# Designs tried in a protein design chat: VH-VL binders against Ras and Rab interactor 2 (RIN2). Part 29

Target 1, 92 residues: Ras and Rab interactor 2 (RIN2), of Homo sapiens (Human) (q8wyp3r787to878)
Amino acid sequence: FQNYLRVAFQEVNSGCTGKTLLVRPYITTEDVCQICAEKFKVGDPEEYSLFLFVDETWQQLAEDTYPQKIKAELHSRPQPHIFHFVYKRIKN
Short names: E, the ipSAE of ESMFold2; O, the ipSAE of OpenDDE; V2, 0.75 times the mean of E and O plus 0.25 times the DockQ between their complexes.

## First folded at step 24 (VH-VL; framework fv_romlusevimab)

Design z1 (from r5 with heavy chain I103M; at its last look DockQ between E and O 0.76; V2 from the best seeds 0.00; counts 0 for: pae E 2.4 > 2)
Fold by ESMFold2, look of step 24:
Structure z1 (fold): chain C 92 residues (1-92), chain A 122 residues (1-122), chain B 108 residues (1-108)
Amino acid sequence: as target 1 above (92 residues)
Amino acid sequence: QVQLVQSGSELKKPGASVKVSCKASGYTFYDYYMNWVRQAPGQGLEWMGWINTYYGNPTYAQGFTGRFVFSLDTSVSTASLQISSLKAEDTAVYYCARSRFYMGSGSYFDYWGQGTTVTVSS
Amino acid sequence: SYVLTQPPSVSVAPGKTARITCGGNNIGRKHVHWYQQKPGQAPVLVIYYDSDRPSGIPERFSGSNSGNTATLTISGVEAGDEADYYCQVWDSSSDHVVFGGGTKLTVL
């Protein structure tokens, strides 16, 4: 259960920036992408998605997943996992 | 070097119990849930559920509560499936398969055990 | 509760392209994974996250997913590709893994 989500915006034209979103605990990835498109002012939101960077790998999140649940699961382990949610272009 | 090695095939009578083991090696055991998948003769794959290898709490799919018990022995990186009150319909190949412990991407199975055939007949 | 539908069988001539479909309500909002199972063997992951190949899977295996249909495509089909193929999703609303019913690919 969390009321916020830190999201980095990665864009070749703008570099990398981050915002903390105030979100409901059961927000979907699709809804996060909608918020990010507005907050980061992207004109072509269909070319972007939310990604998870964890264990040195990138994973595009499916639209019906719950980023806050993923965050909670990653925090549930004794070894800290360094992870980032990143709003970025899909690259293909 | 990831391996999931399952125990050998079993021939049982109705009403007996069986324990299928799955020994994991080549990776950090608690970084992956252990899943159990059933395949009856000539049928498709059927997810039975998983066990959280860090906390030891199981999740059972619909229809697999009651007679099916997932357990762990973390000292030897082993997950087990116990089936009690065996019925003829329990005749199947039982697979263990691992998935990452978090949502979002951890629910595909990159490595599978070889399968354990359980045959239940009079 | 969430259901994946696959055709029971697909036949393809050697060297041609096989397309195996996996239907589901709004499946394009999910990630689809595909497994190959040869007779008497455990399943093997051939596609994950809709279109990614694990190491060791040849490039002629590809995948796509949009709308209500995911597709496994095998180009240049070989006799060794004869197998059952299963699609699979994680359904986040039910916290369940769901498999399709499987598709028998015959190379003839």
Scores: ipSAE 0.497, ipTM 0.881, lowest interface PAE 2.4, mean pLDDT 90
Fold by OpenDDE, look of step 24:
Formats: structure tokens, C-alpha cells, sequence
Structure z1 (fold): chain C 92 residues (1-92), chain A 122 residues (1-122), chain B 108 residues (1-108)
């Protein structure tokens, strides 16, 4: 797989935009969040996290996970899975 | 409903082999990994490894290589654990448990088999 | 290898709140799951992804995770809550699943 990661930015009042990030295979979720904060010009990155939407469910990714590894796992299945990585605010 | 049904209790002598089966039903077998967990008498849960139910590739935890073999019979949605050259310390309850295939997200075990008691005694 | 540390036992009176801790280096950077096991039975998932609750698990069960400690909280403890409780994580460095040593909860 190529070293790219599609991430959608979800903001309550501005909708959803997406960017393609060029990242190494074992970049952490923590690092991806830092890249997202910079790319989407987020002023309070501590309020945001990276989420995985798959099989109609949302999951906040832990900081020490590998989004590219998750992506590879999802692509390795016999049936296609629709999934999205979404950078959005953490619900309180 | 999702069910994992394991084979019955086993009594073996040292040096023998045993094969524990885990039959899955109520869901798409290959959409989940199958995990094996050991619990010695009065002890805690110990993860043994998992098997990719689509590709058939096993991953063994440290300490569970060599005598432990994971296998599949996909035609009947069954995962199996074989233990060879049994030792007294292999006496334990063995559980199968399913987890999501995208384990890299930090997944968990939502359904468990009822457990299979394996007793190794001379 | 990654290690999870639980107290061997916790005792609580009926109606009170039990707290079972799970210690691990930077465990707050991981997802923690919790299982309940009663004598002679298979484990049952009671909390997943730190604080989510499976269907059928009462609201008395809750979870939190930050820093170096995850906590399973059981409010209004009942006699039926007496069991062993295990925390569990996935270790990204080794690609291994790790269980805590388990905690025996006694309802006095």
C-alpha cells in the first residue's frame, strides 16, 4: 500500500472536508492528530482526536495505534468495508 | 444469536495429544479473528494467540509456540486448538473467543466459548 | 513485554461502590477492556474501549482510563457482582493481547 492516509475533518458548523496525508506505515495516531491539527488549522488540538468509522460504528483511536495498519487490515478482508478516518472533537 | 460451542472435557496422560474444537454460529465466521485463552486452576486469564479465520494464519503468544497449533475447518465454521506432548502444567480450562479482525484498533473479546477442561494426569 | 497490574482482591459492602484499578505504563494511551468471571463460568465483557458498556450490562458498571491507571467502577454493588475481574489491552509494540492478573471482588 502507498503511504497515504485520507482523513476527513468534521466541524460542527462548517461541515466535513478531507485531506490526503502522506505518512509512513507506522505513524502513530498521536502523530496523525498533530498533522491534522496543523493541516486543518485547529487552535485547540487537545479537544480533538482521530476516529474510525467502520461497520456503521464510531471508534476513537487510542494514541498508540497505527492508522495505516488499521487501513491495511480493513483492505485485507474478502468483503469490502466502507471506512473513514475522521478528525473531530471529542465528546464530553 | 452468536454462539461459540466448544468440545467436551478431556483427560489425557503426559505425552499424549489433545484437540479442542470451537464451533461458531450466528455470524459470518471469517469476519472475526478467533482467539484462544488459557486459564490454569486458580489462575488468571492468559492469551495464547489468534488465528485469521479467512487466511488461516495463526499468531502465537510468547510461550505458546511449538506444541500449540491453531487450525480451521471453515466448512463447519470451526476453530481448533491442538496441544501435543502434553504436560501436567497444561492442565487448564481453554477458551475460544472472537474479536474484530481490525485488532490494530485495540479490539476486545465480545463472545466466548463455554471453555474446555483439559486434565493431564499420569 | 507490556504488563498490567491489578490488586489481587477488593472487598466492598452491599450498596457501596467498588473500584478496581488496572495499572500500566501510559495505559491512558491505550484502550482498556474489562471482563467479569464468576466461578465455573466463562468471562463476560462488561466494559470495552475504556468506558463503553455492552448491551445487558447494568449502568452501575462504568470505566475510566487516564495516565497510568484504568479503573472499573461498580456502584451499588450487589451480591451477584462477586466475581473475578480482568482488565485487558492490546499492545501495539508486540501485537499481543495482555490481561491483568485479575481482581477478586468480595461482597461482604
Amino acid sequence: as target 1 above (92 residues)
Amino acid sequence: QVQLVQSGSELKKPGASVKVSCKASGYTFYDYYMNWVRQAPGQGLEWMGWINTYYGNPTYAQGFTGRFVFSLDTSVSTASLQISSLKAEDTAVYYCARSRFYMGSGSYFDYWGQGTTVTVSS
Amino acid sequence: SYVLTQPPSVSVAPGKTARITCGGNNIGRKHVHWYQQKPGQAPVLVIYYDSDRPSGIPERFSGSNSGNTATLTISGVEAGDEADYYCQVWDSSSDHVVFGGGTKLTVL
Scores: ipSAE 0.778, ipTM 0.939, lowest interface PAE 0.7, mean pLDDT 95
ESMFold2 (binder alone), look of step 24: mean pLDDT 93; pTM 0.956

Design z2 (from r5 with heavy chain I103A; at its last look DockQ between E and O 0.77; V2 from the best seeds 0.00; counts 0 for: pae E 2.1 > 2)
Fold by ESMFold2, look of step 24:
Structure z2 (fold): chain C 92 residues (1-92), chain A 122 residues (1-122), chain B 108 residues (1-108)
Amino acid sequence: as target 1 above (92 residues)
Amino acid sequence: QVQLVQSGSELKKPGASVKVSCKASGYTFYDYYMNWVRQAPGQGLEWMGWINTYYGNPTYAQGFTGRFVFSLDTSVSTASLQISSLKAEDTAVYYCARSRFYAGSGSYFDYWGQGTTVTVSS
Amino acid sequence: SYVLTQPPSVSVAPGKTARITCGGNNIGRKHVHWYQQKPGQAPVLVIYYDSDRPSGIPERFSGSNSGNTATLTISGVEAGDEADYYCQVWDSSSDHVVFGGGTKLTVL
């Protein structure tokens, strides 16, 4: 599933849901956020961002980054890194 | 405890070469790229490039191809900077600094070596 | 080649607030990191990802980033804060690291 990006959606005080997005390899974080706003039907997309959870830490992804490149970097090593891309509110 | 310990300061003549080493400890060496940063006297910080510590492939910033070579000895967790055909303009403090291998858009340097002064004079 | 612009110098009275700017085209789309460098010492990370503090950096250091300007804010400035401050990004389009020119903070 090389052209896919799994994104979890986390709402305030709720569980996590997820969707697998069909994306091109050079999609930006900004574009992923736009797709997520539509797919998860959020009414206030400016309050959300894409985050990376890896090695027990959270990182908000800057808009001009490439999630597929980050995924490839994490997969490039024999030591497994468990990670998740999460679309969630910036202040929570 | 993460440490980056660099080799001692060097006084060189023009045309010579120098090798600056950076020994890492306290973390998994191949999980971080090693970066080299130059600071000429009274000047700001200048990124020279990095080396992938797992695969050994370097990336050089513009203006640092040719005379500047990054290398590794992974058996002792050491990155090195070789400068050949030294010129007076190479006089500077050279720092090593680490960054996560997967945080490309968010690359930052959480730990730095103490710096190695290279002085090139007659 | 992405460029970061900083003022060469900022002076602030003790106990007041220092603001050090870092200008760049659409810098708000990037993550900005800040380093403190005292004379004869290596740089030390004081802010990463625009506004996060490493362990050991006091809360009076804060950061913001939007539009074309990132700002390092130091409240309650002390004499020990005198240093050069550098902003830094990783530019995804060039796959290169870029530093600003540095700002000397003077506490008078």
Scores: ipSAE 0.539, ipTM 0.891, lowest interface PAE 2.1, mean pLDDT 90
Fold by OpenDDE, look of step 24:
Structure z2 (fold): chain C 92 residues (1-92), chain A 122 residues (1-122), chain B 108 residues (1-108)
Amino acid sequence: as target 1 above (92 residues)
Amino acid sequence: QVQLVQSGSELKKPGASVKVSCKASGYTFYDYYMNWVRQAPGQGLEWMGWINTYYGNPTYAQGFTGRFVFSLDTSVSTASLQISSLKAEDTAVYYCARSRFYAGSGSYFDYWGQGTTVTVSS
Amino acid sequence: SYVLTQPPSVSVAPGKTARITCGGNNIGRKHVHWYQQKPGQAPVLVIYYDSDRPSGIPERFSGSNSGNTATLTISGVEAGDEADYYCQVWDSSSDHVVFGGGTKLTVL
């Protein structure tokens, strides 16, 4: 698998933009969030997290998970699935 | 509706083998992992492992290698647990439980079978 | 191996609030799920992803997770809430599912 991860940044008043991150195969969600905070110039990264959108549902990823592993697993499904990694604010 | 229906209670002697089945219905069988959980009398839940229902790849928890075998019959949406060389300590209720296909996100068990009691006695 | 620690038992009077804890090293970095098990029955999912509630589960059930402790909170406890409760996580290091030892909730 390639060492890239497509992440969309969702902000309430600015829409959604995406970036392709060059990441290690087993980079953690915590580390991905740090990269996202820098790339999208987020001033309060503690209010943000990485989410997986798949099968019309949202799922917040725990810090100790592996987005690249999740991506690989989704690609291995028998049916094609559209999924997105989204960096956005955590709901209170 | 999603249902997991397991086979009936088993009474076995030490050294024998048993096969517990779990028939799934109400959803796409190969889109979820099937997990096995053991519960000895008066004890807690113990995860035994899971099987990828599309590829048939099993993952066994520590302590459940060797005598424990997960298998599938996809034609009838059925997962099975086989225990060989049964011991008295294998006496327990065995559950099958469904979890999402992408386990790397931290899976949970949303549907459970009713459980199968396996009693090993001389 | 990753270990989850629960108190063996918790007692609460009807109408009061029960809190069942689940301890684990940096468990706040994980998602915790909770199951209810009544005698002779299979476990039932009551909380998933720390605080989400499955359809059919009363709002009296809530969950939180931070630091080294996850907590299942049951407000307005009823006699029917008497059961064993188990916390559960996925351990990324071992790719294993881990259950807590379970907590018996007694309604006085």
Scores: ipSAE 0.649, ipTM 0.920, lowest interface PAE 0.8, mean pLDDT 93
ESMFold2 (binder alone), look of step 24: mean pLDDT 93; pTM 0.957

Design z3 (from r5 with heavy chain I103L; at its last look DockQ between E and O 0.84; V2 from the best seeds 0.00; counts 0 for: pae E 2.3 > 2)
Fold by ESMFold2, look of step 24:
Structure z3 (fold): chain C 92 residues (1-92), chain A 122 residues (1-122), chain B 108 residues (1-108)
Amino acid sequence: as target 1 above (92 residues)
Amino acid sequence: QVQLVQSGSELKKPGASVKVSCKASGYTFYDYYMNWVRQAPGQGLEWMGWINTYYGNPTYAQGFTGRFVFSLDTSVSTASLQISSLKAEDTAVYYCARSRFYLGSGSYFDYWGQGTTVTVSS
Amino acid sequence: SYVLTQPPSVSVAPGKTARITCGGNNIGRKHVHWYQQKPGQAPVLVIYYDSDRPSGIPERFSGSNSGNTATLTISGVEAGDEADYYCQVWDSSSDHVVFGGGTKLTVL
């Protein structure tokens, strides 16, 4: 089962960095955002959210979704979809 | 352009069966789940479930796990809904609608079929 | 299991603003999508992800979602806006799509 989630941190002036989070398989997006705020040391976590970048489009993930389930669904296809989970400012 | 074209309306007697088809065009069929939505006369929209168009496994909403069967013919990009042992309460408009295959995001219906009216009367 | 509640009807004068609510427990933690359905027609997506408009939907249509209430707002209401409006979420805990009961918008 999945214990890890790769999340990129995007900030306008610093570019993107990434961390691999150790997470439970059924962690919610809300909980991932909480972990990201701590790991990336953001001071204003209410201005950030977790986004999915897939098929060259951005989607803000709702707080009650399960990123590990989304990852599993995207991986279920033999032809890989390029995707990233990105913790970034909501207005970016 | 994306298009979902459903089969024509049906008039049936109780106990018969009906198969409603939904032919997709203008997009990569397996990139979207096909959803079925029922609307009884004068009532709201009711999600019946969806079918994974890549693997063919259906998911049925509660209340639709018996006489309702979703199926695919991927050679012609077609999803079908079969209703067996028809009852008067099955009288409704049945819609197909697509959503992205990854759950939790893209679970909105950007394109709908025109609807198929199934009328069941004695 | 997850329930969305809409008022059965809303009446608004032409040129005024209509607000159609969609109530749900902690609905602000979900993304809400809205559909317009005119008589004899299939539903049409008018708002997705709470506030985004598909191509071809006038800017008069807007949406918001916070707390226990999502709202579809139609400014400058026209007679052509008369329709039934449905809110919809995907509920991750049940893995189901849920529709609200619908709201009939009357312009008079």
Scores: ipSAE 0.497, ipTM 0.884, lowest interface PAE 2.4, mean pLDDT 90
Fold by OpenDDE, look of step 24:
Structure z3 (fold): chain C 92 residues (1-92), chain A 122 residues (1-122), chain B 108 residues (1-108)
Amino acid sequence: as target 1 above (92 residues)
Amino acid sequence: QVQLVQSGSELKKPGASVKVSCKASGYTFYDYYMNWVRQAPGQGLEWMGWINTYYGNPTYAQGFTGRFVFSLDTSVSTASLQISSLKAEDTAVYYCARSRFYLGSGSYFDYWGQGTTVTVSS
Amino acid sequence: SYVLTQPPSVSVAPGKTARITCGGNNIGRKHVHWYQQKPGQAPVLVIYYDSDRPSGIPERFSGSNSGNTATLTISGVEAGDEADYYCQVWDSSSDHVVFGGGTKLTVL
């Protein structure tokens, strides 16, 4: 697999934009969030997290997880799964 | 509905082997990992490992290598745990439990088998 | 290896609130799941992903996770809540699932 990760940025009043990040295979979710904060120019990154949308469900990824590993796992399944990594605000 | 049905209780002598089965139904078998959890009498839950139900690759927890073997019969949606060279300390209830396949985001057990009691006694 | 620490026992009067803690190094960076186990029965998932509740689990059950402590909270405790409760995580460093030692909840 390529060392890229497609991440969508979801903002309440501005819609959704996406960027392709060049990241190493075992980059953590925490590190990806830092990259996203910089790339999307987020001023309060502590209010944001990386989410996985798959099988019509949302899941916040823990900071110590590996998005690229998750991506690889999803691609290895016998049935195709539509999934998205989304950087967005944490619900309170 | 999702069901995990395990084989019945076993009474074995030390040195013997046992095979516990876990038959899954009500869902796509290969879309979930199958996990094994041990619980000795009066003790807590102990994760033994999991098996990828599509590729058949097992992962064993530390302390559960060698005598413990995970296997599949995908034709009947069944996962199995085999324990060889049984010891008295292997006396426990053994559970199968399914978990989602994407690690780090769903590594919890939403459905469990009813458990299989394995008693090792001379 | 990653270790989860639970108190061996917690006692609570009916109608009161029980809090069961699960300690772990930087556990707030992980997702914690909770299971209820009654005598002679298989465990039942009661909380997943720190605070999500499976269908069929009453709203009296809630969870939180931050810093070094996750907490299962049971409000309005009933006699039927008497059970063993286990916290659980996945450790990315070892690729292992880890359970806490369990907490026996006694309803007085």
Scores: ipSAE 0.630, ipTM 0.916, lowest interface PAE 0.8, mean pLDDT 93
ESMFold2 (binder alone), look of step 24: mean pLDDT 93; pTM 0.957

Design z4 (from z1 with light chain S92T; at its last look DockQ between E and O 0.10; V2 from the best seeds 0.00; counts 0 for: pae O 6.7 > 2, placed apart)
Fold by ESMFold2, look of step 24:
Structure z4 (fold): chain C 92 residues (1-92), chain A 122 residues (1-122), chain B 108 residues (1-108)
Amino acid sequence: as target 1 above (92 residues)
Amino acid sequence: QVQLVQSGSELKKPGASVKVSCKASGYTFYDYYMNWVRQAPGQGLEWMGWINTYYGNPTYAQGFTGRFVFSLDTSVSTASLQISSLKAEDTAVYYCARSRFYMGSGSYFDYWGQGTTVTVSS
Amino acid sequence: SYVLTQPPSVSVAPGKTARITCGGNNIGRKHVHWYQQKPGQAPVLVIYYDSDRPSGIPERFSGSNSGNTATLTISGVEAGDEADYYCQVWDTSSDHVVFGGGTKLTVL
């Protein structure tokens, strides 16, 4: 079996792209950010963080959270929840 | 608008039981866990645990895994706390408070019930 | 079990700035939420996600969180700000909510 996490990369000058990451179930947000910095080739990774967009709102994820657990919680309900994990600049 | 309305305050003797209810309105009941928070006289806030309002499974904080039972009546959007074998140290204000069912950046309590005072005295 | 430490009390003169601290090991890796509780009333959320204000909370309330300390800042303190203030996190290792012990703010 594979564990995956779809992450969009939002950059003001380059539009939005996405990648599917193979991740461990207990990967932290901090570790996802490290992977994203490498995969999306950002030069200033300290200016970025992982965000959750859900219920038409944004929240910055704290470093010690577990994105796979959040995904599982959102999927635990039969009602559709549209959500995205987005790697983007902290400012804005 | 969002409201959490708790049942009235209770005066009880040691050994009795009490049931505190919390009726929710103004939002989708299943989208938020219901939390219970205790505050003894002159003391701080203590998280007692929560109940998953969609599946009905409770989680109890350390020290609340015995005489305390969380339950739901989803047909009337109501969560309840039952305390059995009441002791003097159970004298406190008991609050219900909601938190989002997904715990992304950690749970916080945006709406609280007004509190229910349970007094245990002989 | 994760522990949040708050000073038991803080005193401030009217019109000055109050700062209430919440200490925790690597608390800067967590999001901190703050509640105001006046005597005989339920707690009210005043700051969430370290620095965001809910609707109806005046801009005089602000928050910060880095390293081992989160801080609730109340500028232009008024007598009506006298209350107990609690910090709160969610501890990911235990899946439990943790409150600080509370800080009584007194406006002199």
Scores: ipSAE 0.572, ipTM 0.899, lowest interface PAE 1.9, mean pLDDT 91
Fold by OpenDDE, look of step 24:
Formats: sequence, C-alpha cells, structure tokens
Structure z4 (fold): chain C 92 residues (1-92), chain A 122 residues (1-122), chain B 108 residues (1-108)
Amino acid sequence: as target 1 above (92 residues)
Amino acid sequence: QVQLVQSGSELKKPGASVKVSCKASGYTFYDYYMNWVRQAPGQGLEWMGWINTYYGNPTYAQGFTGRFVFSLDTSVSTASLQISSLKAEDTAVYYCARSRFYMGSGSYFDYWGQGTTVTVSS
Amino acid sequence: SYVLTQPPSVSVAPGKTARITCGGNNIGRKHVHWYQQKPGQAPVLVIYYDSDRPSGIPERFSGSNSGNTATLTISGVEAGDEADYYCQVWDTSSDHVVFGGGTKLTVL
C-alpha cells in the first residue's frame, strides 16, 4: 500500500476541498477522521464521518474499517472505478 | 433481474465427493464476489468463504479448509463448491450469495441462491 | 474470533412491535446487516448498513446500532413476519464474515 490517502472535505456552504494525508496502511477510519478533523479544523468532529463514494453510491465507513485496504481493493479490479473518500457531516 | 440458480439436491455416502453449482445471471459476474454459506439441519447460517470471480482466488473461513474447494467456470458465470471425503456432519443446505468486491467496507449479501441440500448417509 | 449473540427466540402478538437484539463487543463500530429466513427458503436481506432498507422491504422494518447492541425492530408485526432473523457483520481483524446464532420470531 502507498502511504497516502486523498480525502475531500465537504461543507454545505463551502463546497469541497481536498487534502492528501500521509497515513500508514492499516490506519482505521476512526483515526483518519481524527486526522481530518485536525487538518480541516473542524470544531465539532462528532458530527462528521468518513464516507466512500463509489459506483454512484454513498457509504458511511464504520470506525473499525481500513480506508487504505478499501482503496487497494478498488484498485485491484479489472475495470476502473471512480471513487472518493469524503469527510462530511453525518445526515440527521 | 439478478438470479442465482443452484444445482439440485444430492444424496451421497460417506467418503464420496459432491459438487454444487451456482449459476449467476442478470448482472456482470466478475463485479461481485461469490460467497458460500452452510446451514446444518435446525442450525444457523455459517459463512464458508468466498471466491474472487475475476482472479479466481478463493478465501476459506476457519474450519473450511482442506476438503472444501471453490472454483469458477466464468464462461457460463458459474461458481462451484466441491466437498470431498464427505462426512455425516456435512449434511446441510449450502447457499451461494453474492457480495460487492470491496468487502473491507463491511459489505453484505444482497442476492442468494435457492440452496442445495446435501445429505450424507450410509 | 468475533462473536454475535442473539436471543434464541422472541414472541410477539400481531400488531405489536418486535425487537431482536444482536450483541457484540463494540458492535457500534461496525456495520450490521439483517436477514430474514422463512422455513424451507433462502435468507432475504431486510436491513443493511445498520438502518438502510432494501427495495421491497416494508417500512415496518428498521434497524439501529450503537455501543454493544444492534437492534432489528419490526413494528405492526404480521403473521407473515414469523421467521428466523440473523444479524451479520464483517470482522476486519480476521477478514471473516460473522453471523449471529439467529432468533426465531413467533407471532402469537
């Protein structure tokens, strides 16, 4: 695995910005969220989570998942897949 | 529509082998993993493992190594489970079920075969 | 190995609400899926990713997950809801799918 993860930050009124995070291969989604909260200067991180956008669908990632492993799985497929990791507010 | 159609019931003697097939239709076969689930009479669901339908690499759950073999015939979109050296305790219904290939995200089984009953009796 | 614990049976009167629990260590950190299985039939997905409902599944079915317990809730229970229900997770550490032991729902 490469030690980087591209994460987009989505805000309702601010659009999307992206950052490349330097992370170890088996970092958890929980830890990635903590990094995102710091990097994007989020004041209420408990309202946010990491989402995977793939195959035109959104999926909130569970805290105990490995985003880098998910990325590797997506890259291992014969057909290219457009996917994004997005740090955004949890829907109420 | 998505369909998984399994082969018919099997009656075998101990020590024999059986091959259960699962034919997929209505979707791109290699875009999903194929899983196998065992259910003994009156018991719960037990995950046996999965096979990568593009590369053909099987992954077996603990307890299902050795006598259990997953295979593919991609030309007819069919996954197969072979059980060798059958034992009485292998008597069960065997299901195939598809899941998305990115299981690391915590995927699920959205479509199931109708099940294949394998009975092992002397 | 990761273990999911379900009550062996739950009984409910028609029109009432049934709640089937699925216990697991920090299960709220995982996504839980639920399956319905009627006698002689294959399992059917009824809830995925804790609370999402597949097309064709009535709104009476709902799910929640937090802490150490996930719950499948069936409101306005009907006779046709009598079945076995299984919870399921993906255990990241072992790379294994894990099912609960199943719960038999009886409609009185």
Scores: ipSAE 0.756, ipTM 0.936, lowest interface PAE 0.7, mean pLDDT 94
ESMFold2 (binder alone), look of step 24: mean pLDDT 93; pTM 0.955
ESMFold2, look of step 25: ipSAE 0.484; ipTM 0.885
ESMFold2 (binder alone), look of step 25: mean pLDDT 93; pTM 0.954
OpenDDE, look of step 25: ipSAE 0.019; ipTM 0.680

Design z5 (from z1 with light chain H33Y; at its last look DockQ between E and O 0.78; V2 from the best seeds 0.66)
Fold by OpenDDE, look of step 24:
Structure z5 (fold): chain C 92 residues (1-92), chain A 122 residues (1-122), chain B 108 residues (1-108)
Amino acid sequence: as target 1 above (92 residues)
Amino acid sequence: QVQLVQSGSELKKPGASVKVSCKASGYTFYDYYMNWVRQAPGQGLEWMGWINTYYGNPTYAQGFTGRFVFSLDTSVSTASLQISSLKAEDTAVYYCARSRFYMGSGSYFDYWGQGTTVTVSS
Amino acid sequence: SYVLTQPPSVSVAPGKTARITCGGNNIGRKHVYWYQQKPGQAPVLVIYYDSDRPSGIPERFSGSNSGNTATLTISGVEAGDEADYYCQVWDSSSDHVVFGGGTKLTVL
């Protein structure tokens, strides 16, 4: 697998855009969020987090998780899974 | 409905071996990891490890290497725990529990077997 | 190794609120899961992803997680809530699942 991570940015009333991030295999979710904050020019990054959308469910990723490992895990499943990493606001 | 049904209680002597089975039904077996959790009498839950139900790769927690072996019979959606060279301290209830995908993705134990009591006594 | 610390026991009167804490270094950076276990039964998931409830779990059960402490809160405690409660995390450093020592909740 290549050292890239596709992340979608979801904003209320602004639609959804995506960027491909060049990241190392063991980058943390916390670090990915920092990159996303910069790339998408988010002014209040503390209100955002990285989410995994898979099997029609949303999951907020903990800061100490590894998105690239998650990606690899999903690709290793016997059945193909459509999944997305989404940078969006944390629900309150 | 999702069910994990474990084999019945076991009474063994020290030095013997035991094999506990966990039969899964109501879901796609290979879409979930199978975990094993030990609980000694009056004690807390202790994670023993998990097994990838598609590839068959086991991961053992510290303290559960050597005498503990995870295995699969995918033809009947069954995971098994074998304990060899049994000791008195192996006396406990053993649970199987499923988790989805890699634990690093935020998996949890949503379904548990009913538990299997293993008693080791001379 | 990562360690989760729970109080051995918590007592509460019926109708009152019980709070069970789970301490861990920077546990707020992790997701915490909670399980209820009654005597002679298998554990039951009551909270996942820090604060989400599985179907069938009453709204009286809630969870929070920040800093070094996760908390399971049970409002309007009933006699049927008497049980052992365990917190659980995944430790990325060791790739191990870690349980707390458990807390016995007694309804007075």
Scores: ipSAE 0.589, ipTM 0.910, lowest interface PAE 0.9, mean pLDDT 93
Fold by ESMFold2, look of step 24:
Structure z5 (fold): chain C 92 residues (1-92), chain A 122 residues (1-122), chain B 108 residues (1-108)
Amino acid sequence: as target 1 above (92 residues)
Amino acid sequence: QVQLVQSGSELKKPGASVKVSCKASGYTFYDYYMNWVRQAPGQGLEWMGWINTYYGNPTYAQGFTGRFVFSLDTSVSTASLQISSLKAEDTAVYYCARSRFYMGSGSYFDYWGQGTTVTVSS
Amino acid sequence: SYVLTQPPSVSVAPGKTARITCGGNNIGRKHVYWYQQKPGQAPVLVIYYDSDRPSGIPERFSGSNSGNTATLTISGVEAGDEADYYCQVWDSSSDHVVFGGGTKLTVL
């Protein structure tokens, strides 16, 4: 049974686009970045990372983290937290 | 202003029990887990575990699954550490420290209590 | 379990740059957090997410993390920087927090 992860792609002056990725529950952030580089057709994938936007702040996710686990943690509370996973340049 | 205020230092004999409290203020208590960190005299920091402040379920690090009990009184935003059957090696400073409830993005401690010294001596 | 290794001590002259290392297997795949602890005080977060500074931490504190080594760098070292420094990670596979053994920074 399949899992989904919504990831936005943010490029300078291009706005955001989003894709829903089909991923396994234990996919790492490193693997998500690899999929995003392909799906969003970036030529310089080493300049990008997966970020979490939550509580109006940005966090770069470390390579050995699990985005599906983070999503489950954020959904575990009745008080909603608005969050987004965003593939974007590290220097942005 | 975020504050974690711990109870006063304790002098105990071996075999007794102690309860260290940590009262939180200045933030939404349920949004952060409460962690306990031990520091024996002249030694480094040792993570003991955390308690989920919304559901009240604790997680203990290895070596802390016996005589150490984390608890909450959410009505007063207070976490507690109880140590039973005290031994001399329990002599240490005990800190509470908060971390975000979504620990999958990284668990780190932006605010700490002032520490509570527990001294166990004959 | 996951282990972080720090040198027990580092000495640096005033005004120079101190570098405190934190070794761990593939630590570059993790985020590293750094704490300063002065005698008789609680630890204070000085770096999070490898290189970010909390409000109130001077710009002369910086961090890096790649491969098997994270480094806390303190430029323009002052006597007031003399403290113990701990690195810390969260190990996502075990849901455990791990501290390094600490490094005593001496300003001579």
Scores: ipSAE 0.643, ipTM 0.907, lowest interface PAE 1.6, mean pLDDT 91
ESMFold2 (binder alone), look of step 24: mean pLDDT 93; pTM 0.953

